# VHH binders against q93235: the designs that were tried, part 42

Target 1, 248 residues: q93235
Amino acid sequence: IFMKTLDPKVPRFYGKGTIIGVNPGVGYQPWLKERPDSTLIKYNLRDQKSYKAYLEQMKTYLTKYDSNATETRECGAGDSNDDLEKNPDALPCRFDLSVFDKGCSEKSDFGYKSGKPCVIISLNRLIGWRPTDYQENSVPEEVKDRYKAGSIAINCRGATNVDQEHIGKVTYMPSNGIDGRYYPYVFTKGYQQPIAMVKFDTIPRNKLVIVECRAYALNIEHDISSRLGMVYFEVMVEDKPVEEKKEL
Short names: E, the ipSAE of ESMFold2; O, the ipSAE of OpenDDE; V2, 0.75 times the mean of E and O plus 0.25 times the DockQ between their complexes.

## First folded at step 18 (VHH; framework vhh_5c3l_4)

Design n7 (at its last look DockQ between E and O 0.54; V2 from the best seeds 0.00; counts 0 for: pae E 2.04 > 2)
Fold by OpenDDE, look of step 18:
Structure n7 (fold): chain B 248 residues (1-248), chain A 124 residues (1-124)
Amino acid sequence: as target 1 above (248 residues)
Amino acid sequence: QVQLQESGGGLVQPGGSLRLSCAASGFTFSNYAMSWVRQAPGKGLEVVSYISGSGGSTTYADSVKGRFTISRDNAKNTLYLQMNSLKPEDTAVYYCARDTTEDEFGEKTYLDSRGPGTQVTVSS
């Protein structure tokens, strides 16, 4: 029995007290709170200093997976966090960061140095929430080729027609999106937030691109006005000579 | 540091009543929605009741609707759960939990902190 509240901010109960029915918020990294243009990822390819803060933010974000690794267990393809609901002593699945090794790891400066920046996509944590699979014939067209049951597909596009023309090739890691084996969220210290990365392979230089990323599962609703199930950010990769500030 | 401490649990007969309290500290209590959650032996965590930061909105699981009442006193940083008409199936450890928080990365978590819990046992 679904208890729907009129307030979209109020958690909904599904079944025996599981909170569902609220669309998870979609977040992204790097997000620099201290900058006025906090939703803008802007850097110069010729200036390492210009993208240092983004690298540090990405590193800091990913460090959290190491910090609680001892409170997790290794999970194979057949494993999931379902055990956490059955066994209070069960450990959550350790998130596998190796899936980002192809151009979106720290070793590659998360693609920033090469002008192919990577962005982390995540969903807000909702206790007991799991992605609901699409039926085979009901998968949205934009993610049909990459969709895997049990996962949350991600699709990023230009926000406007102009942005869509400029955004270029986008790679998703993994291609299927956020792996569902790490759901449901359970209140445990060792829980690791599952994520996906989006790599902008051919984003133009010296142009601002407004990006819209959407998460796809049957139980994720998209609403532009409320930005449910989606996130917006801007990317600008500059390629300009570094002006030496003459210290007057 | 966020601290939550439940109290008021105990042994009660079926049909009896208990009132749980939760003392909160280490954060601005009124800015956060709160929930009561419970865990029965061998079962997962179940959210039984929700209350908004202001106390103006409440929600209940179907299993406790009409029997339980959640309330809060923001001046006292205290959350309450009045449990009436208790049943054996209500036997569990009850936790108060901070319902929604945002971390340093801007990610929101529902139920990010809880107390050590208080045992409620309903038995004849």
Scores: ipSAE 0.524, ipTM 0.828, lowest interface PAE 0.6, mean pLDDT 89
Fold by ESMFold2, look of step 18:
Structure n7 (fold): chain B 248 residues (1-248), chain A 124 residues (1-124)
Amino acid sequence: as target 1 above (248 residues)
Amino acid sequence: QVQLQESGGGLVQPGGSLRLSCAASGFTFSNYAMSWVRQAPGKGLEVVSYISGSGGSTTYADSVKGRFTISRDNAKNTLYLQMNSLKPEDTAVYYCARDTTEDEFGEKTYLDSRGPGTQVTVSS
C-alpha cells in the first residue's frame, strides 16, 4: 500500500502575504516505482544482488545534488532562501551531501552491505512553506533532545509494540533533522530539496519491522487516521544462505 | 519543457475588472490541477485560487473569495482568472502555476512550475 503521501486535498490558503499549505507530505527512498504498491525494503545480507536495485535507486535520487550545480549558492549559518520570494534572480542554497558520509553514502552502499540500511526522509515541496518553531516548552518528547529551532526534526519508531521492540538503534543524519535554510521553495530553477537520512543500526535479521517516521515542526500536523506528517515502510534484512537459481 | 504564459494584466481603477489567461504547453494539461499565485510588492507569495484537473473542484483564498473566479478550458490548454471588484491590495504580479506533480521517485511538488507572470496594478 502506498505510504509516501497522505495529502488528498489541495493546500489551504491563509491570509495576507505568506503561503501556508495544509501539510507537507513525508516521503522516503528507496521506493521502487517498478513495485509502486509495495513499501517493503527487503534483502539478504549474503546476496548482494538482493539489494542492488535499492542502491541504484538511492544513487539516482541523489544525482540532483551534483557538486557542480551552477544554479545554486553557498549558504552558511544565518543564510536562507528567504530572498527567493522577493528577488527572482536570487540563487537557492546548495545542499551538501557530506553529512551522510558516516555510513549513508555510496562508499558504504548506504549501509545495506553491513545490515544497517539507510533510508532518505524528505518532505513534499509546498510553495512558500517554511517550518514554524515549537515554543521551548512544547517540543514533542520524542525529538526534544535533538530539536533545533529553525529545523524539522525526524523521528522513526516501530509502528506496533512488536516493531518498536525490534527497530533497535536509529541514527539520524543530521541529528537535528532538516535545516530550515533551504526553505522556502518558490519555483526557483536549481532548487535543492533538503533531506535527512535515517540509519537502522541494530535492526534484527530475518524479522519484518514496520517503521513509522514523522517530521516535526509546529506547522506539520500529525493525523494517524489519514497518516499526515508521517510515512510508513517495512524493513526486512535477511541473513540466510544464498540459494543457487537461474537469473534473468 | 513545461511552458506557461500569462496575459491580460494591466492598470485598472479600483472596482474594475480584469481577466487573466494562461496558455499551457509541454504537458498533458487536463491531468494537472492549476493555481494562480500572486506576489504583492515587498510581500511573499500568496496562492489565490486552485482548480482541479477536470475543473470540477475550485478553492479561493479568503482575500478574493466572491470576487475572483478560476476556470479552465482543457480543449484549449488555457487557465483563466476573472478578477472583479478589484482593490488596491490586489496589486501584484500574478503567476499561473501547475499545482500538483509527482516525479519518478513518487515525490510530490505542490505548485512546481510557473510562468513569468503578468502585472496587475489597481490604482486611481
Scores: ipSAE 0.464, ipTM 0.728, lowest interface PAE 2.0, mean pLDDT 85
ESMFold2 (binder alone), look of step 18: mean pLDDT 81; pTM 0.813

## First folded at step 19 (VHH; framework vhh_5c3l_4)

Design ctl (at its last look DockQ between E and O 0.01; V2 from the best seeds 0.00; counts 0 for: pae O 10.3 > 2, placed apart)
Fold by ESMFold2, look of step 19:
Structure ctl (fold): chain B 248 residues (1-248), chain A 124 residues (1-124)
Amino acid sequence: as target 1 above (248 residues)
Amino acid sequence: QVQLQESGGGLVQPGGSLRLSCAASGFTFSDYAMSWVRQAPGKGLEVVSYISGSGGSTTYADSVKGRFTISRDNAKNTLYLQMNSLKPEDTAVYYCARDTSEDESGSKTYLDSRGPGTQVTVSS
């Protein structure tokens, strides 16, 4: 009564659009290698062992954002990766994980121990792609409150009517989504793929929730059949008594 | 440790042909998809063509479709681009590039390595 799983054969990250096309796909973490066909994030809040693998995957994934790497540069307001197209050996902007310190960092077990799990959202890399802004009167309703020109907004919702009732409050970090300064990607050594995180603050216990997250820029097309511009995963946060120890 | 070395560029008249080669070392070549990308003078990068690790799947940019053919020889760790019916618009530095493996979610089209490039000039 507590498990719904999407078809494990749904394409997530491959195809013409992801290499020489103009429309990025969306990816997520944590994704466990030992269950490569599964998009289910399931754990028991009362059993730390049940979410340990997700914590390790998150930590491993995030090691690529080493703030001491000499292959990147600090970027402030107005800085971007724009000059990388003409000078591919220039230093790319460093992606700063400190935006995730409020509940989506290692200090908080990425929200898992409090039942407010964090999920990383990223875009597949397309060579030379960069976000195009919506006109002010054309910003989709789902992201109007959080949209900022120059950024890629993220919105997550329940996939069905029942999931929409259950998904609860979602916190987006950064609120505006992914900053466009980290585009374009052009083979840059040391490139740090920008990410956002979504934190499920009030997801119910013992209920399977199917989540759909979409990325928003004028030049991101959403195609449900190929899942371009969006990603699906399931979350099941259990709150059950831990089983008795085995007898001798 | 990844090494990619392009060759076969040069000067050719419109309508002519060139064959580019890319020698690969420092990784298991057949495990990775490969691409050719180009940069025309004063322009950004354009992905020209892609080939899967086995060679069973190929794609092409619209601007070169029907004129260019990507291929690979996994026994020789070599990637090729046959360029026919060349146009002045094809003038660019051409780079051989490695794609990422399929193991990493969210980064499967990360072209993370390239060679120094080879110049192709199409002019009368």
Scores: ipSAE 0.026, ipTM 0.477, lowest interface PAE 7.1, mean pLDDT 81
Fold by OpenDDE, look of step 19:
Structure ctl (fold): chain B 248 residues (1-248), chain A 124 residues (1-124)
Amino acid sequence: as target 1 above (248 residues)
Amino acid sequence: QVQLQESGGGLVQPGGSLRLSCAASGFTFSDYAMSWVRQAPGKGLEVVSYISGSGGSTTYADSVKGRFTISRDNAKNTLYLQMNSLKPEDTAVYYCARDTSEDESGSKTYLDSRGPGTQVTVSS
């Protein structure tokens, strides 16, 4: 009985009803561990100390992409992580953070200093999961202008009517969302989770904005009740004088 | 246009009481579940209380159970939150929000409209 050594990289049972969910969750950064119950991103433009923790969190998060040339490979436009399922010796594609250089990199303080904060959007890792493309005529209207086959489009809006009025211009990096080349997720050393960033270019000052971000692929379901395929967080960019703590 | 406007907030001492009101317009008030949501300094949004469209079902966050009471007057298109035994931890901006999920369990899932909020400060 040749017990074929089950390739630990491929889950045996993928499907509805399995322990492995079929719909990815959506996550965001920065999320501060010091405030585990908070989904609020709040800082004062006039107080560098107020947004330092967010910057550190972003930096820390992105350290996982520090390229180990021995654990990842350079992937061009035609490449993908498909080989990871077929070839146990295949290396995962290296994620390129340079796509965020226009205002969402460490060099720009991820937009926080300028009052245009960037937020990282990611999908939870599901083994073997990959985005399914929309047909050209079935792309949701809200992402139609930015959608590219092979990618997971991201769209963020105000959660309520009031928030939508205040959220302002939003830029997506890259514009077409999360690059699908980095799928499928395979449990392998060196795998780099693809991400996108959302930049709030004209978010108002001193107003709380509840943001809803959705991920778009044919096989991503959106359910408001369970918050499938979406994530909520709040952003407040303050512009207030820094109260000098009178050292009593 | 859906409009919600909170009122009744203010400064109160610990142990004190406040009654918040929310005036609703621009929709059939009784057809929608409503929620009170608050945001404390440095914290995320917290659903405080939920009430079904008819008012027959209510639910409360554990943090406010026994102290807060949500109610509504559908004839007046008004939502209320009676807050008793207030604590410093209750300090927050309180928002009236329309809940479109109509979860029978009283669980808030999605808000599609809210007011500008009213400040509640509990301090000695």
Scores: ipSAE 0.000, ipTM 0.257, lowest interface PAE 10.3, mean pLDDT 87
ESMFold2 (binder alone), look of step 19: mean pLDDT 80; pTM 0.804

Design j1 (at its last look DockQ between E and O 0.33; V2 from the best seeds 0.40)
Fold by OpenDDE, look of step 19:
Structure j1 (fold): chain B 248 residues (1-248), chain A 124 residues (1-124)
Amino acid sequence: as target 1 above (248 residues)
Amino acid sequence: QVQLQESGGGLVQPGGSLRLSCAASGFTFSSYSMSWVRQAPGKGLEVVSYISGSGGSTTYADSVKGRFTISRDNAKNTLYLQMNSLKPEDTAVYYCARDTSEDEFGEKTYLDSRGPGTQVTVSS
């Protein structure tokens, strides 16, 4: 029996100092596991076929938010999934995908067609885990301008100095990062995992850029060696003539 | 299909002992870390013990340290929890749970599966 179908919904003892002692991992989409270069997002602006797989992956991933109105509830600014811990009959908050409509929706091909690709950032699901807010004076400098209490800030940069020079302007949707209202993660039908998207607005053409994205909350540790609280992927937006494959 | 089934629960007096077993099927047992979790009346679910896939690493909640021992037999696809020096506070439904799974998107979920549970009651 899967725990997600059973009560109670929220086991304890996850996070720093717990017996499990795990931090949330950071994930990204699109991720094509069937490709040897699965961490590389590479496509040609002039070739729709080259980025079709990424679009399909993004679409497939987002289908999980197709919810029955009976399985989720609308949550306002003051609402959160905290109720799931208190009330076994409570419905999880419905995730609003409209926050990505400015260039990171299916309608815009998630920015791929325009050469401004969007990447989904998520955290692994830790039962009962929720972000801890920074104190106002303790917010890391790199996210200070965008940080909002109750959210998990996301910051992406070039992994190396060269990459940082090339990564260009990055837009975060929403700007504050992953909305914390959807935490904690609980075993409940219809739970919708909160995500954020990163849009690469001015990424260069025909250059490989190694990207490091970090998630920021007080209880998220960053460790490069173990890649705690961060994820790496590569982006290459090509702008080249499409070579006609001679049909053998 | 992942299946877990706990057994060995019962009524014991304070200071008594029980040995819980969990039969696993439907997955490669040795590839997964396993946990015992419990839920006491009116309380939330808590993890009491954890064991790595190989069995080489174990950890315990402070409340059960020195009293409980988690072990596994990978050849038998079985998880165990030896509970000694039981206290009334240990009264709960005990579940065995698979530690981590990865979905089709490569995202991980911790404690994704558990059995129906076995009742442990410690009372004089």
Scores: ipSAE 0.406, ipTM 0.710, lowest interface PAE 1.0, mean pLDDT 88
Fold by ESMFold2, look of step 19:
Structure j1 (fold): chain B 248 residues (1-248), chain A 124 residues (1-124)
Amino acid sequence: as target 1 above (248 residues)
Amino acid sequence: QVQLQESGGGLVQPGGSLRLSCAASGFTFSSYSMSWVRQAPGKGLEVVSYISGSGGSTTYADSVKGRFTISRDNAKNTLYLQMNSLKPEDTAVYYCARDTSEDEFGEKTYLDSRGPGTQVTVSS
């Protein structure tokens, strides 16, 4: 069930013969509904309770990828969701979370317990939208080494020069970003939105790092004012002693 | 539960007119912008027109501008599309669609619901 509380902006023209003109915005998880005005991911590595809410948010978000075999289908390397717009009986491709098993799954507390927190990157859903490939030699430099045709590359950087010096090594899962085979989005029972994760492998302790992540496809424009194509959040992994009290 | 039901389609001659209606229920209609989208045989979806929740802002695809008029009656929970000067190229299934929604994770969906559609056929 969806409820709308605000009147949306007038759509921009997007593509020939269409008014679907809003470029995808980029979202992230974990974003805590209990602190809706905050984009801060902050926890103390020595205090499991300080990151429990982030783990629960990640787990809850990922439950949408539970699948009924009769509502989704397996998709191989050559498959896509192209038929969903034209065939009412077509089943959407099943999104497989196993790509995140190497450090960004529940088994590893999504990297939080090791001080290498994972963040989900997703795009807003635009009906009928699909990524357009960059031409040869037109791939932006920041994603050139990881770009694959048919995908939406993700790049995260520090928002300022200081943040960039602190952000450290970032691992992208999948390396190519969000797989385009799960597009287009259409409102179909069982649709599974594709996502990627970014893992902050060497983020420093006790320092606030402002992160900017952008999604890259030829038909994704970046606009800070409208949050199209990019997202900001802050990460602070503390490593401080915590007083623990017991009642006996 | 969002429910949208289109009506008013049919067969018309080129140059003719039709008025589509869409009955809405299961949500606060006036709080949502609405769109008409169409799908011609063998083609993808095309957004034809948009109207804000209050009705104060409208937008049209270039292919229909000056010929189609979107409107809404918030008291009757009904969306309308007046189609004049119809052309064979306007032949399509027309869907009433609820525009932008946001879920509990803050993720947005543009055109998040539609009805089953109504067929419009324009031919000699």
Scores: ipSAE 0.435, ipTM 0.716, lowest interface PAE 1.7, mean pLDDT 83
ESMFold2 (binder alone), look of step 19: mean pLDDT 80; pTM 0.808

Design j2 (at its last look DockQ between E and O 0.47; V2 from the best seeds 0.53)
Fold by OpenDDE, look of step 19:
Structure j2 (fold): chain B 248 residues (1-248), chain A 124 residues (1-124)
Amino acid sequence: as target 1 above (248 residues)
Amino acid sequence: QVQLQESGGGLVQPGGSLRLSCAASGFTFSSYGMSWVRQAPGKGLEVVSYISGSGGSTTYADSVKGRFTISRDNAKNTLYLQMNSLKPEDTAVYYCARDTSEDEFGEKTYLDSRGPGTQVTVSS
């Protein structure tokens, strides 16, 4: 889900002669359609049924990356989607989901079963938009250790002081955040939106934690009031006996 | 399925005029803002004009301001671009694009759909 605070229907001028959206919105998965107003990820470790919907949502979301060899191309370290702007026949870079194999893949139930849930972080697609790199000395302190030029760094923290105390260790996949090689978005079939995952490694049991995740690039503005460049969600991993609902 | 089809392109001399049309189907046309975008040889995509769903608001790139006029007929599901005082620099493939959509995951896309495009060539 992406934050709805911005009116996406009103393009803004960005740069000389260019019409684009302003700041990319930040979104997350899993978001369940049956709970459209809920930003809460809540499940019980002892009850597989309680997190099944989240798993299914994650699986369904990741089907977006199912591609055939004719729609995408393999991109190495030196490749990027820059070619899409210049060559209409160029194929978009294939997104590599293997970067999430360390605890955030389907094989690991995206960490939910083990009590280390993973959350997908994504940005709105803006035509022609790409991240702008920080200068070496201007990288924000909170992402300085993980930041790589060409990427969008992600940092998640507790929304409040209490939440920050509870959030525990957080792992980012990849560590550098969203790979910028997949930018810019271009009108092409088979375009794959780059994503990152956040893994909550030591999130406490039976406590609600409000999480704030921010995306970092020079051209991403952060504003709490408008929630620009950030997204909020809540995580609660329960560990309690499963109450057998007597079907009346 | 969202379908967009541009027409009206062609070869014109500098200072000439063209009127592009875009036929839309597969969605509620009036509910979406629409844009014209273009791609010149060797250049990236450029959004040149935007019109709101109701047609009450329009925006133009600086490069075309005063020369191009975007309009729409919601009853006919058609988008238009009147291009006057054309310049060689306006040579490009022109696409009509649906402005913003939200998918089943709640993700939003600015300009999510376009037609195959129509070639506009401005040359002496």
Scores: ipSAE 0.642, ipTM 0.873, lowest interface PAE 0.5, mean pLDDT 90
Fold by ESMFold2, look of step 19:
Structure j2 (fold): chain B 248 residues (1-248), chain A 124 residues (1-124)
Amino acid sequence: as target 1 above (248 residues)
Amino acid sequence: QVQLQESGGGLVQPGGSLRLSCAASGFTFSSYGMSWVRQAPGKGLEVVSYISGSGGSTTYADSVKGRFTISRDNAKNTLYLQMNSLKPEDTAVYYCARDTSEDEFGEKTYLDSRGPGTQVTVSS
């Protein structure tokens, strides 16, 4: 993970089979810059205003995928951005948001109005990095059923024993996670960072749930103490009567 | 408005030396780690070396370790790469790059800006 600070000291960590770079960090949205030290997603189902900021953050974040056809190209199965490293005139693959249409789009308020909030999971952008595949018999158990070679699988769990009991059903979009065709990241103006979303289908009401999500590729290391390869956030979906606020 | 400008490239014989410089402007230079990145003909990009914002931490690719030295002068907003014992395999365009930045969404980009590059050719 690289940090933007006065004197950033960053570990340089090269995974097996990785083209030059560091272990990519994992990020999430919605993260509100107005509360930069907070990883809490908290809102009241009965108060639309309580989740408005999260919806606006999601919408604003996703505008980066607005592009015209002349800056990107269509990419199907087997296509990738490999040509970009060697050919500056090649167009990057277009990232298609339609994969999120089953409950994690603006039409559904990204799941917030139904108490099934969606969270974007992304990797920090590292030039030249691409996922390295697990061997078929070495895929970690938590992603084995959803893993596809060439992809970066995502898994989310409760951080404590109580959180594990409460996190409930989690839907991964796409099921395989982040598609490797959008790698590597290179210096180009049309590049579109790939993402995945996680939908919390049965998260309890009025209970704080601490969530840990991890990204899985052979060249993504996990370290709990430094939180490498993972991200933490808290979700609190309330269902409480709305009270009038007194004017300040 | 990040601006990075490399200089000091050229043609040298194997075993020779070059010193690359990179003039930086448009950002607080000392707050950012910096890297040298190269692209050999027909190859992808390779991170050659990294130095932290203060200059206290450095790393090198195995292919250049012991031969290249990265340094910076924060008073002059300048990044350097001393290249000794040059080999034909070191032939490439060398780019000065800002190592890490963070956007308004808190997401990081490594090597988010670079200059136009300077050509280094090692040939007899």
Scores: ipSAE 0.449, ipTM 0.728, lowest interface PAE 1.7, mean pLDDT 83
ESMFold2 (binder alone), look of step 19: mean pLDDT 80; pTM 0.809

